VHH binders against q96fz2. Designs and how they scored, part 97

Target 1, 269 residues: q96fz2
Amino acid sequence: CGRTSCHLPRDVLTRACAYQDRRGQQRLPEWRDPDKYCPSYNKSPQSNSPVLLSRLHFEKDADSSERIIAPMRWGLVPSWFKESDPSKLQFNTTNCRSDTVMEKRSFKVPLGKGRRCVVLADGFYEWQRCQGTNQRQPYFIYFPQIKTEKSGSIGAADSPENWEKVWDNWRLLTMAGIFDCWEPPEGGDVLYSYTIITVDSCKGLSDIHHRMPAILDGEEAVSKWLDFGEVSTQEALKLIHPTENITFHAVSSVVNNSRNNTPECLAPV

## First folded at step 5 (VHH)

Design y13 (framework vhh_ozoralizumab_d1)
Fold by ESMFold2-Fast, scan of step 5:
Structure y13 (fold): chain B 269 residues (1-269), chain A 123 residues (1-123)
Amino acid sequence: as target 1 above (269 residues)
Amino acid sequence: EVQLVESGGGLVQPGGSLRLSCAASGFTFSDYWMYWVRQAPGKGLEWVSEINEGGDSTKYPDSVKGRFTISRDNAKNTLYLQMNSLRPEDTAVYYCARDYYDTEGYPEYFDYRGQGTLVTVSS
C-alpha cells in the first residue's frame, strides 16, 4: 500500500470517526494539529494523513479508550534516528511487513511503547497487470458501503449537495499502523510519523495484487488496536491478518500521476 | 552517496577459509540490519546471513550454518563474513546489503550497491 485517498473535509472526517468509549459514552475524536490535515484524492508517502490514536499517549491519566485524531507523516522516522533531517533516512518505512514487525528495531520499539494507530482513508489504490495488454489497471479499494435506492430527477444526484451527502455516510477504511515520535537533535517540534502494516492479499484481492494493508474491520478491532492501556502488543498483533470484507472498482489512469488530485482519481471507469 | 564496497574474495581449495569485508559509507551504519547475499553463475540471488543493528542477533540458512559467521564493527562501519570449510557450491559473487523496507507492501528487499567480491572454490 503506497497510495490512498483521504479527501473528506475536516468536519466530515471527524463525524465519520464517531465512536463509543469504554463507558458507553458517544464521542468524536479530538483533533491535534488540525491545520496540518491536507485532504487529497491521491496521497503518496511523505505526505500527512489523519490517524486515530489513544488519548493516553498525550495525557498521563487519560482513559485509554478515548481517541485523538492527528495528521502524521506517512513514512515512519524511528525515535532513535540521529540525523538532523528526517528526509536523510536512507531506507523506506512506508509499509511494515507483519511477518517481520517484531524483528525490526524501527517497529518493535514503538510497538513496545504502545504506539499503535489507525490510519484513515477513503480507500487505497493498487495496480493490476492485465494479461495480454502490457498495461497496468489501477483499482480503488475500499470497505463495502451502504447503498440507498433513490428515485428522483436525473440532475439531482450530480448536484454538489447530493455529492457531499454521499460522503457524509462514507465508511472510512481503517488500517493498522505503527507510529513513532522523533525529536530533532537541534530542537524543534516533535515529528509524528507512521507506517502501515501489510499482510498477504486475501483471495478476493489476489488477482489485483499479492499484498494488502492490514485492515481493522469493525469497531471492536479498531478499539482493541488503539487501546494500548488494556491490550498488550501480543494480543493486538492477533488482529493483523488479511480480510475479505473489501470491494473495489477500476479507475482512470489519471491516478497514476501522484500530482493529480481530482475526483476522477477514484471515479469508476 | 550510500556506498557498500565488498572485498576479500579469491580462489581457495575445498575445505579452505576466507574472510570477506564490506566497507560502508554515506549512512549511519549502526542503525541498519545488514546481510550477506550471493549469486552463483547462472543462479538467482541467495540469502547467506543476517545481523541486527547491535550485532547480537544473527541468522543463517542451513546451507552455511556452522560454517559461516557474520559480524560487524560499528566503530569502523564494516561488515564481515568469516567463511570456513568452503565447498565448491559456495562459488559465487558475494554482496553485502543493508535492509531496505518495502514501500508498497511487497516482501522485504535487500539494498545492495557494490560490485561484489568473487569467491571461487576449486581444486
Scores: ipSAE 0.006, ipTM 0.204, lowest interface PAE 9.5, mean pLDDT 83

Design y14 (framework vhh_ozoralizumab_d1)
Fold by ESMFold2-Fast, scan of step 5:
Structure y14 (fold): chain B 269 residues (1-269), chain A 123 residues (1-123)
Amino acid sequence: as target 1 above (269 residues)
Amino acid sequence: EVQLVESGGGLVQPGGSLRLSCAASGFTFSDYWMYWVRQAPGKGLEWVSEINSGGDSTKYPDSVKGRFTISRDNAKNTLYLQMNSLRPEDTAVYYCARDWYDTEGYPEYFDYRGQGTLVTVSS
């Protein structure tokens, strides 16, 4: 996974993350550094994306089932990194393979500290290689969405007004991530950065790409992944597997250029 | 430092066979899906074959399916491409490439590839 859409305004995104804590109380996640959240239809590595993580990471006596939402840099910078510029990191940490996560020091160490997060997106993009040409067909991939009477059916007659109504009840994609904290050697704010765990693609996605992000399908999986106070690393890793509960549609080549940030990036063609 | 070094290219007659090798170093070879990609004169890159980290899953485009076989030896950190029934249109520089999916490569597709080895199919 190397390109996502996460365009919802902050208030809409926050409501889409409504959850229930361990005691059954309905909550909204509390924001950290909300000013760093930049909505975009076309997010690439090294940009900031919103993630969910346990409140216990920030408050030593907090209930580990309570959630914080915070923008983090996509591309994990290990805590041991010695240089002043994170872009100087010699290896790319945009994705982390599930089958080698316990062998790679960059990922094993933060996992051992319980630094699990859920990466939020409208969906992600993948490029299908087309035989006989060097053309690549981009697809927008996302959770199946609930049909409502207030949001129109997607078809030849749909309009921008109907598309805006879809976002009010959009089910966000929830991807398993690992984060770490890096202190700049010259001083400054701690950098929080993350990687997305990847798995083999499911049958439904195999014709588009051979890999996919590890998707946490439903609140039970999300809660267990986040709750590092009650769920061990070994137990949490059992949640990491391909998911069939996914849908997609082809999009135009506008998305290819990461500088393009318009609704056309994810609109069906 | 990641290095991929291809070898085995050369001149071969139509209908002939050739075996390419790629020696990998500077990373844990067994962690990565690997690819062969090629570039014909004046054309762009074309994906030729892919193999998973364990070596038990492979995929090919229709243009080479049934003629080419990708394989790997994780103990030797080596990737292979067996090319049979070669055709003039297979003439290209062949590159060994590491999976971009483990790293930022979108839309580059590959985060590392070697120098390439030239395959010429001509009478």
Scores: ipSAE 0.005, ipTM 0.208, lowest interface PAE 9.8, mean pLDDT 83

Design y15 (framework vhh_ozoralizumab_d1)
Fold by ESMFold2-Fast, scan of step 5:
Structure y15 (fold): chain B 269 residues (1-269), chain A 123 residues (1-123)
Amino acid sequence: as target 1 above (269 residues)
Amino acid sequence: EVQLVESGGGLVQPGGSLRLSCAASGFTFSDYWMYWVRQAPGKGLEWVSEINSGGDSTKYPDSVKGRFTISRDNAKNTLYLQMNSLRPEDTAVYYCARDYWDTEGYPEYFDYRGQGTLVTVSS
C-alpha cells in the first residue's frame, strides 16, 4: 500500500471513528495535533495520515481501550535512527511485511513496546500490471459500503450534490500499523511515524495485485489491535491476515500524479 | 535474513556495456517481482527496471528503454541488468530491490534493497 485517499473534513472523520470503550461507553477519539491533518484524495508516503492509537501511550494510567486520533508521518523512522534528516534512511519503511515483522529491528522493537496503530483511509489505490500493455490500470479499493436511500453508491455520484451524500456515512478503511517515536539528535519535536503491515492479497484482489494491507475488519479487531495494555503482541498478530471483505473499481490515470488532489482520483471510469 | 548482494559495477567508457548481477537469499526469490533502482550523485532514487516473478514481463522508464534489459534466473536466485550504450548520465550506484508494487513511482520505498554497486561512465 503506497497510495491512499483520506479526504474527509476533520469533523466528519472524527464522527466516522465513533467507538465503544471497554465499559461500553460511546466515545469519539480525542485529537492530538489536529492542525497537521491534511485531507487529500491522493496521499503518498512521507505525508501525514490520521491514525488511531491507545490513550495509554500519552497518559499514564489511562484506560488502554480509550482512543486518540493523531496525524503521523507515513514512513516509520526508528527511534534508534541517529542522522538528523529522516529522508536519509537507507531502507523502505512505508510498509512492513507480516512474515518478517518479528525479524526486523525497525519493527520488532516498537511492536514490543505496544506501538500499534490503526491507519485510517477512505480506501487505497493499486496499479494493475497488465501483460502486453504499456499502461497500468489504477483501482480504488475500499470496504463494501452500506446502501441507503439518501447516500447513493459511489457509482451513482455524477454531480457535486451526489458526491456529498456518498461520504456522509462512509465506512473508513482500517489498516493495521506500527508506529515509532524519533527524537531529533539536535533537538526539536518528537516525530511520530508509522508503517502499514502488508499480507498476501485475498482471492478477490489477486488479479489486481499480489499484496494488500492487513485490514482490521470490524470493531472487535480494531479494539484488540489498539489495546496494547490488555492484548499481547502474540495475540494481536493473530489479527494480521488477508480479508475478503473488500471491493474495488477502476479509476482514471489522474490519480497517478500524487499532486492531483480532486474527487476525480477515485471516481469510477 | 533477507539479503541482496549486487555486483558487476565499474568504470566504463560512453557507449560501453556492463552486466550487473544481484544474488538473493533468505526468501523464496521466485515468488517476488524484482527491481533495479539507481541513485546518481546528489540525486534521489530513480526506478530503472522491473521484472515479474516468472520473468516474462518487464518494464522500463523512457530514459533507459531500448538500452537496458532486466532478466532473472530463478534456479540460481539471481537478478541481472544488461546495460548497453551507456551514457555519462547513467553514472550512479545501482541497487537490487525486492518488490512492493504499491511503491511504484516512489522507488525509495521498496520493501528491501541491497548495498549497491557503483557504475561510472566516463572517459
Scores: ipSAE 0.012, ipTM 0.211, lowest interface PAE 9.2, mean pLDDT 84

Design y16 (framework vhh_ozoralizumab_d1)
Fold by ESMFold2-Fast, scan of step 5:
Structure y16 (fold): chain B 269 residues (1-269), chain A 123 residues (1-123)
Amino acid sequence: as target 1 above (269 residues)
Amino acid sequence: EVQLVESGGGLVQPGGSLRLSCAASGFTFSDYWMYWVRQAPGKGLEWVSEINSGGDSTKYPDSVKGRFTISRDNAKNTLYLQMNSLRPEDTAVYYCARDYYDTEGWPEYFDYRGQGTLVTVSS
């Protein structure tokens, strides 16, 4: 997974993340650094994306079931990184394989500290290799959506008014991530950065790509992944597996250039 | 510890054939797309062939298409390259390489490659 869409305005995104804490109380996640959130139809590594994480990471004695939403850099910079420029990291930490996560220092250390997060997106993009050509077919991949009069479907949106209605009740894709905190050696703000855990593709996606992000399907899985105060690393890793509850459609080559940031990036062709 | 060990290289006359093997260990071989890449003396790395994790999809550049065949045996954790109609310009060290995607990779597209096996095509 190396490209996503996360275009919802902050207020719509926040409402889409409504949840229940362990006491059953309905809540919205609290924002940290909301000014760093940049909605886009075409998010690439090194850009910021919103993630959910436990309030306990920021407040001693906080209820670990309560959630914060914060923008984090895509591309995990380990806490031990010694150089002053994170872009000089020689390892590609955009994704983390589920089968080796406990063997690799960059991921094992933050995972041992409970630094689990849920990466939010409208959906993600993958490029299908075409035999005999250099051309690749991009696809937009996302949770099945409930069809309503209010929200409509992507395929039914003919105009800007109809497209606006598609997103009102959109079910966000929730991907398992690991984050870390890096302090610049010469001073400055702490950098929060994340990686997306990957698994084997499900049968439904195998013709598009051989790998997929580890998707947390439903609130029970999301809450267990985030709650590092009550759920051990070993228990949480049981949530990391392929899912079949996913859908997709082909999109135009407009998405190929990460500078293109328009609804055409995810529109069906 | 990821290991890729190539074998099968050697000296061959133009028009001849060689079969290269790569023994993989330390990872789930069947999860990865695999590649053969080569480096001629004084040149950069050149992609030679690719194969998907299941072994049913392959791709080649025009320079070797129709002459080289990549295959894999997931039960044996082994990758193969059958090279036919060899030419002097095929002279290179051949490396077995693992897809960098989904791992801590180096800036080049492969997160690991083996020590290589030398193929010399000369009369």
Scores: ipSAE 0.000, ipTM 0.192, lowest interface PAE 10.8, mean pLDDT 83

Design y17 (framework vhh_ozoralizumab_d1)
Fold by ESMFold2-Fast, scan of step 5:
Structure y17 (fold): chain B 269 residues (1-269), chain A 123 residues (1-123)
Amino acid sequence: as target 1 above (269 residues)
Amino acid sequence: EVQLVESGGGLVQPGGSLRLSCAASGFTFSDYWMYWVRQAPGKGLEWVSEINSGGDSTKYPDSVKGRFTISRDNAKNTLYLQMNSLRPEDTAVYYCARDYYDEEGYPEYFDYRGQGTLVTVSS
């Protein structure tokens, strides 16, 4: 996974993240650095994206089931990184393979510290290899969405007006991530950065790409992944597997250029 | 700092040839799959060729198969595209691109770091 859409205004995004804490209390996640949230239809690595993480990471003795929402840099900078410039990290930490996550130092260490997060997006993009054509076909991939006026999910056949109206009740894609905290050696603010865990693609997605992000399907999975105070690394990793509960449609090549940030990036073609 | 610097573009007549180069720096070039992609005036990006890290596996779309050849010199950190039998339809800015990948080497998508080199095919 190397490109996402996360375009909702901050207030709409916050409402889409409504949840219950361990006590059954209905809550909205509390923002950290809300001014760093930049909505976009076309988010690439090294940009900031909103993630959910446990309040216990920031507040001693906080209820580990309570959630913070914070923008973090996409592309994990390990805490041990000694250069002054994070862009000098040679290896791409945009994604982290599930099968070796406990063996790679860059990912094993933050996992051991409970640094699990849920990466939020409208959906993600993948480019399908087209053996008989000159181009790769981009697809927008997302959770099935509910139509308000008709039975069933929103689809590629729906009108542009119907697509524009769906965003107030959009079900955000929730991807399993790992984050780390890097303290610049020359001083300055702590950098929070994350990677998205990847798994083998599900049957429904295998014709588009052979890998997919580890999607946490439903509040129970999201809660367990975030709650590092009550859920061990071993138990949390059981949540990491392919999911079939996704849908997709082909989109315009407009999305290919990450500088393009318009609704056309995710509109069905 | 990852840098990709394309060169070798120019004006050529239909049926002519050009050889593009891409000088890579700021990363271990031999670890990455590399790509050439192009963008014709007023159009979207189009994949042109790909090559694996070792240089022994290549792929092309049908539109350029048999006319274009991608190659690499890992000792010189340089990617090449040999373009033969050029057509007006090949007119585009050509970009050198690197796959994004995690520490295990799994490619996620193209990383367009270069400014591109213009190829114009006209009489």
Scores: ipSAE 0.000, ipTM 0.166, lowest interface PAE 11.4, mean pLDDT 83

Design y18 (framework vhh_ozoralizumab_d1)
Fold by ESMFold2-Fast, scan of step 5:
Structure y18 (fold): chain B 269 residues (1-269), chain A 123 residues (1-123)
Amino acid sequence: as target 1 above (269 residues)
Amino acid sequence: EVQLVESGGGLVQPGGSLRLSCAASGFTFSDYWMYWVRQAPGKGLEWVSEINSGGDSTDYPDSVKGRFTISRDNAKNTLYLQMNSLRPEDTAVYYCARDYYDTEGYPEYFDYRGQGTLVTVSS
């Protein structure tokens, strides 16, 4: 996973993340640094994306089931990184393979500290390699959406009014992530950055790409991944596996250029 | 644009040795961590070895530790895997992989750009 859409306005995104805490109380996640959230149909690595994480990461004695939503840099910078410029990291940390997460120090260390997060997106993009050509076919991949009388389908969205109806009750994609906190050696603000855990592709996606993000399907899985105060690393990792509950459609090459930020990026072709 | 071409596989008897090579092109090889992974018939992908961009840090799973050695030559854009004391259970297609590849509109994944090289350990 190296490209996502997360275009909802902040207030709409916040409502889409409504949840119940451990006591069954309805809540909205509380924002950290909301002004750093930048909606886009075409999010690339090194940009900021919203993630959910436990309030206990910020407040000693907080209820670990309560959630914060915060923008974080896509591309994990390990806490032990000693250079002044994060772009000088020896390798890309956009994704973290599930099979090597306990072998790689960049991921094992923050995971051991309970630094689990849920990465939010409308969906993600993948590029299918076309046999016999250098061209690739992009696809937008997302949770199946519940059709209601009020909600439009993505295939029927021809105008701004129709597009608004598509997003009114959109079920956000919830991907398992690991984050870390890096303090610049020369001083400055703490950098929060994340990686998306990847798994082997499910049968339904295997013709598009051989890998997929680890998707947390439903509130039980999301809650267990986030709740590092009650759920151990070993138990949380049992949630990391391919998911069949996913759908997709082909999109135009407009999405190829990460600077394009329009609804055409995810419109069916 | 990005290419990884594996070579050096073949049929070898138990206890034998093979040296695999991976020729990299289309990216700044010296900037990337590199890996060897394998897939045995009917099995999933298994991580075999890793090496940092500078070539001075390596790691292995217990199944091959002490028998396999990963190395790289950044001047030649080439990754190597020296395999000693080979066992029948080492039979697999071996792929070299870059940690991730940058997007010009394409995902960053563990990428097996080559077709791999088949290693068969049999008497």
Scores: ipSAE 0.006, ipTM 0.188, lowest interface PAE 9.7, mean pLDDT 83

Design y19 (framework vhh_ozoralizumab_d1)
Fold by ESMFold2-Fast, scan of step 5:
Structure y19 (fold): chain B 269 residues (1-269), chain A 123 residues (1-123)
Amino acid sequence: as target 1 above (269 residues)
Amino acid sequence: EVQLVESGGGLVQPGGSLRLSCAASGFTFSDYWMYWVRQAPGKGLEWVSEINSGGDETYYPDSVKGRFTISRDNAKNTLYLQMNSLRPEDTAVYYCARDYYDTEGYPEYFDYRGQGTLVTVSS
């Protein structure tokens, strides 16, 4: 996973994240640094994306089932990084393989501290390689949506007006992430940054790409991944596996250039 | 122009050994984590090993741990995979891969992969 869409306005995104705490109370996640949220149809590594994490990370005695939503930099900067510029990190931390997460210091240390987060997106993009050519076919990949199932084929309606209506009740993609906190050597604000855990692709996606993000399908999985106060690292890692509950459609090459940020990026071709 | 050129594959009997090489060019080899991945006939890509930029940190899946050794020579821009105690199930095309960099449309783990070298393990 190296490109996502997360374009919902802040208020719509917040409502899409409505949840129940451990006491059964309906809640909306509370924002940290809401002004840093930048909606886009075409989010690349090093940009900020919204993540959910436990309130207990910020308040000593908070209920670990209560959620904060915060923008974090995509591309985990380990707490031990000594350079002044995060872009100088020698290895890529955009993704974290599930099979080596406990073997790599950059990931096992924050994971041991309970620094689990849920990365939010409308969906993600992957590029299907076409043998014998430099051309690649991009696909937008996302949870099955209630309106799409009732309205028939998603590819049948290509009008902008019909697409605008699907976002009102869009089920956000919820990907398992790990975050860390880095203190700049020259001083300044703590940088929160994350990586997306990845697994082997499911059968449904195998023709598009050989890997996929670890998707947390449903509120029970999301709650257990976030609740580091009650769920150990070992138990949380049992949630990390391929998911078949996913759908996709081909999109135009407009998405290829990360500078393009329009609805055309995810519209069916 | 980034290039990765694998070599060293061939036919070998079970229990035998092979050493794969990957010659890298067109980028600063010593700045990147490097990977070996393989694809068996009719199967998906499988991660085989990885090595950090400095060559002092290596990782393997259980299927090859203890049998395969990844190494690198940054002065020669070359990546190696020493394969011992080979089994029929190790039969695959082996690819040298560079760590993922934002290249707009490449896999998230590696942004460049070579053409591959075929390893066949059979009697």
Scores: ipSAE 0.011, ipTM 0.194, lowest interface PAE 9.4, mean pLDDT 83

Design y2 (framework vhh_8pnl_2)
Fold by ESMFold2-Fast, scan of step 5:
Structure y2 (fold): chain B 269 residues (1-269), chain A 121 residues (1-121)
Amino acid sequence: as target 1 above (269 residues)
Amino acid sequence: QGQLVESGGGLVQPGGSLRLSCADAGFTVSDNYMAWYRQAPGKERELVARIYSGGDTNYADFVKGRFTISRDNAKSTLYLQMNSLKPEDTAMYYCARGDYDSYEIPEFDYWGQGTRVTVSA
């Protein structure tokens, strides 16, 4: 997973993340640094994306089942990184293979600190290899939605209002992530950055790409991944596996250029 | 899987220019972490330039201001424009592509066979 869409306005995104704490109380996640949230149809590594994480990471003695939502840089910069320019690590920590996560220092150290997060997106993009051409076919991949299940279309070109209605009740993709905190050696703000854990693709996606993000399907999985105060690393890692509860459609090559940020990026072709 | 194929090398005099190409039969280059490496006779391979999936670029100090890395998505091709060439630039030049699933330490999953650049007079 190296390209996502996360375009919802802050208020809509917040409502989409409504949850229950361990006592069953209904809550909305509390924002940190909301001004750093930059919605886009075409998010690449090094950009900021919203993640959910436990309130206990920020407040001593907080209930570990309570959630914060914060923008973090995509591309984990390890806390031990000593150079001034984090862009040098951009691509190589964009994803974390599930099979080697406990063997790699960049990932096992923050996991040992409970630095688990849930990466939020409308969906993600993958490029299918097409024989006989130098182009790949991009696909937008996302959770099954009530509207797409009934109508089979995200939005017709003749209906901008239909596009708005699709997003009102959109089920956000929830991907398992690991984050770390890096203090710049020359001073400045602490950088929060994350990686997306990847697994072998499910049968439904195998013709598009051989790998997929580790998707946390449902609130039980999301809450266990986030709750580092009650759920050990070993137990949390049992949640990391392929899922078949996913759908997709082909999209225009407009998405290929990460600078393009329009609804055309995820519209069906 | 598609293999990377480099071309554009040759013999050039000091101060000359060359443009190297790297064709990727299996992927579009816009979405991948890609790099140019070089290896002089009897030396280890060294990083020359890299381009990240988002389009940002990074250069080794010894080529800054002289070399430019770029891609053409329509042709599925990575380029290295080399200007003000020096005898010290003589080497075999290799194209490399890393998938976004790459390791924490910079590693490339796919390599080309190389194209030779000779700078002499």
Scores: ipSAE 0.013, ipTM 0.313, lowest interface PAE 8.0, mean pLDDT 82

Design y20 (framework vhh_ozoralizumab_d1)
Fold by ESMFold2-Fast, scan of step 5:
Structure y20 (fold): chain B 269 residues (1-269), chain A 123 residues (1-123)
Amino acid sequence: as target 1 above (269 residues)
Amino acid sequence: EVQLVESGGGLVQPGGSLRLSCAASGFTFSDYWMYWVRQAPGKGLEWVSEINSGGDSTKYPDSVKGRFTISRDNAKNTLYLQMNSLRPEDTAVYYCARDYYDTEGYPDWFDYRGQGTLVTVSS
């Protein structure tokens, strides 16, 4: 996964993340650094994207089922990185393969510290190979959406007007991530950065791409992934597998250029 | 440093066969999906074949399906492309390729590829 859409205004995004804590109390996640959230239809690595993580990472003795929402840099910078400029990392940490996550120091160390997060997006983009050309066919891939009334239909077959209406009750894509905290050696603010765990593609997506993000389908999976105070690394990793509960539609080449940030990026063609 | 070295190209008559090889070094070959891509004179890159890390899953476009076979030998860090029933339109530089990490999306098609090997199919 190397490109997402996360365009909802901050207040709409926050309401879309409503959840119940361990006591059954309805809550909204509390923001950290909300000014760093930049909505976009076309988010690439090295930009900031919102993630959910346990409040216990920030407050000693906090209820580990309570959630914080924070923008983090896409592209994990390991805590052990010694140079002053994160862009000088010699390897790409945009994604983390599920099959080698326990063998890669950059990922197994933060995972062992319980640094699990849920990466939020409207959906993600993948490019299908097309023969006879250097161009790929882009697709927007997202959770199946439930109609809110008779006019609030599933976006894939709808007019642009109906597509605009679905955002009010959009089910955000929830991807399993790992984050780390990096302290610049010359001083400065701690950098929070994440990677998205990837798995083999499900049958439904296999014609588009051979890999997919590890999607946490439903609040039970999301809660267990985030709750590092009660759920061990071994138990949490059982949640990492391909998901068939996903849908998609073809989009125009407008999305190819990451500088394009308009609704046309995810509109059906 | 990641290195991919292709070999086996050459001039062949229509209907002939060639076997391409790609020697990989500088990374754990058995961890990665591998690809063959080609570029015909004056054209863009065209995906030709893919194979998973274990070698048991392969995919081809219709233009070569049934004629080309991708395979790998993880013990030798080598990727192969067996090309049968070659046609003039198969004339191209063939590249062995690997995704750098996992998936980077467009435009980062194949971040690591070799120097290529020329295949010419002509009477």
Scores: ipSAE 0.012, ipTM 0.236, lowest interface PAE 8.8, mean pLDDT 84

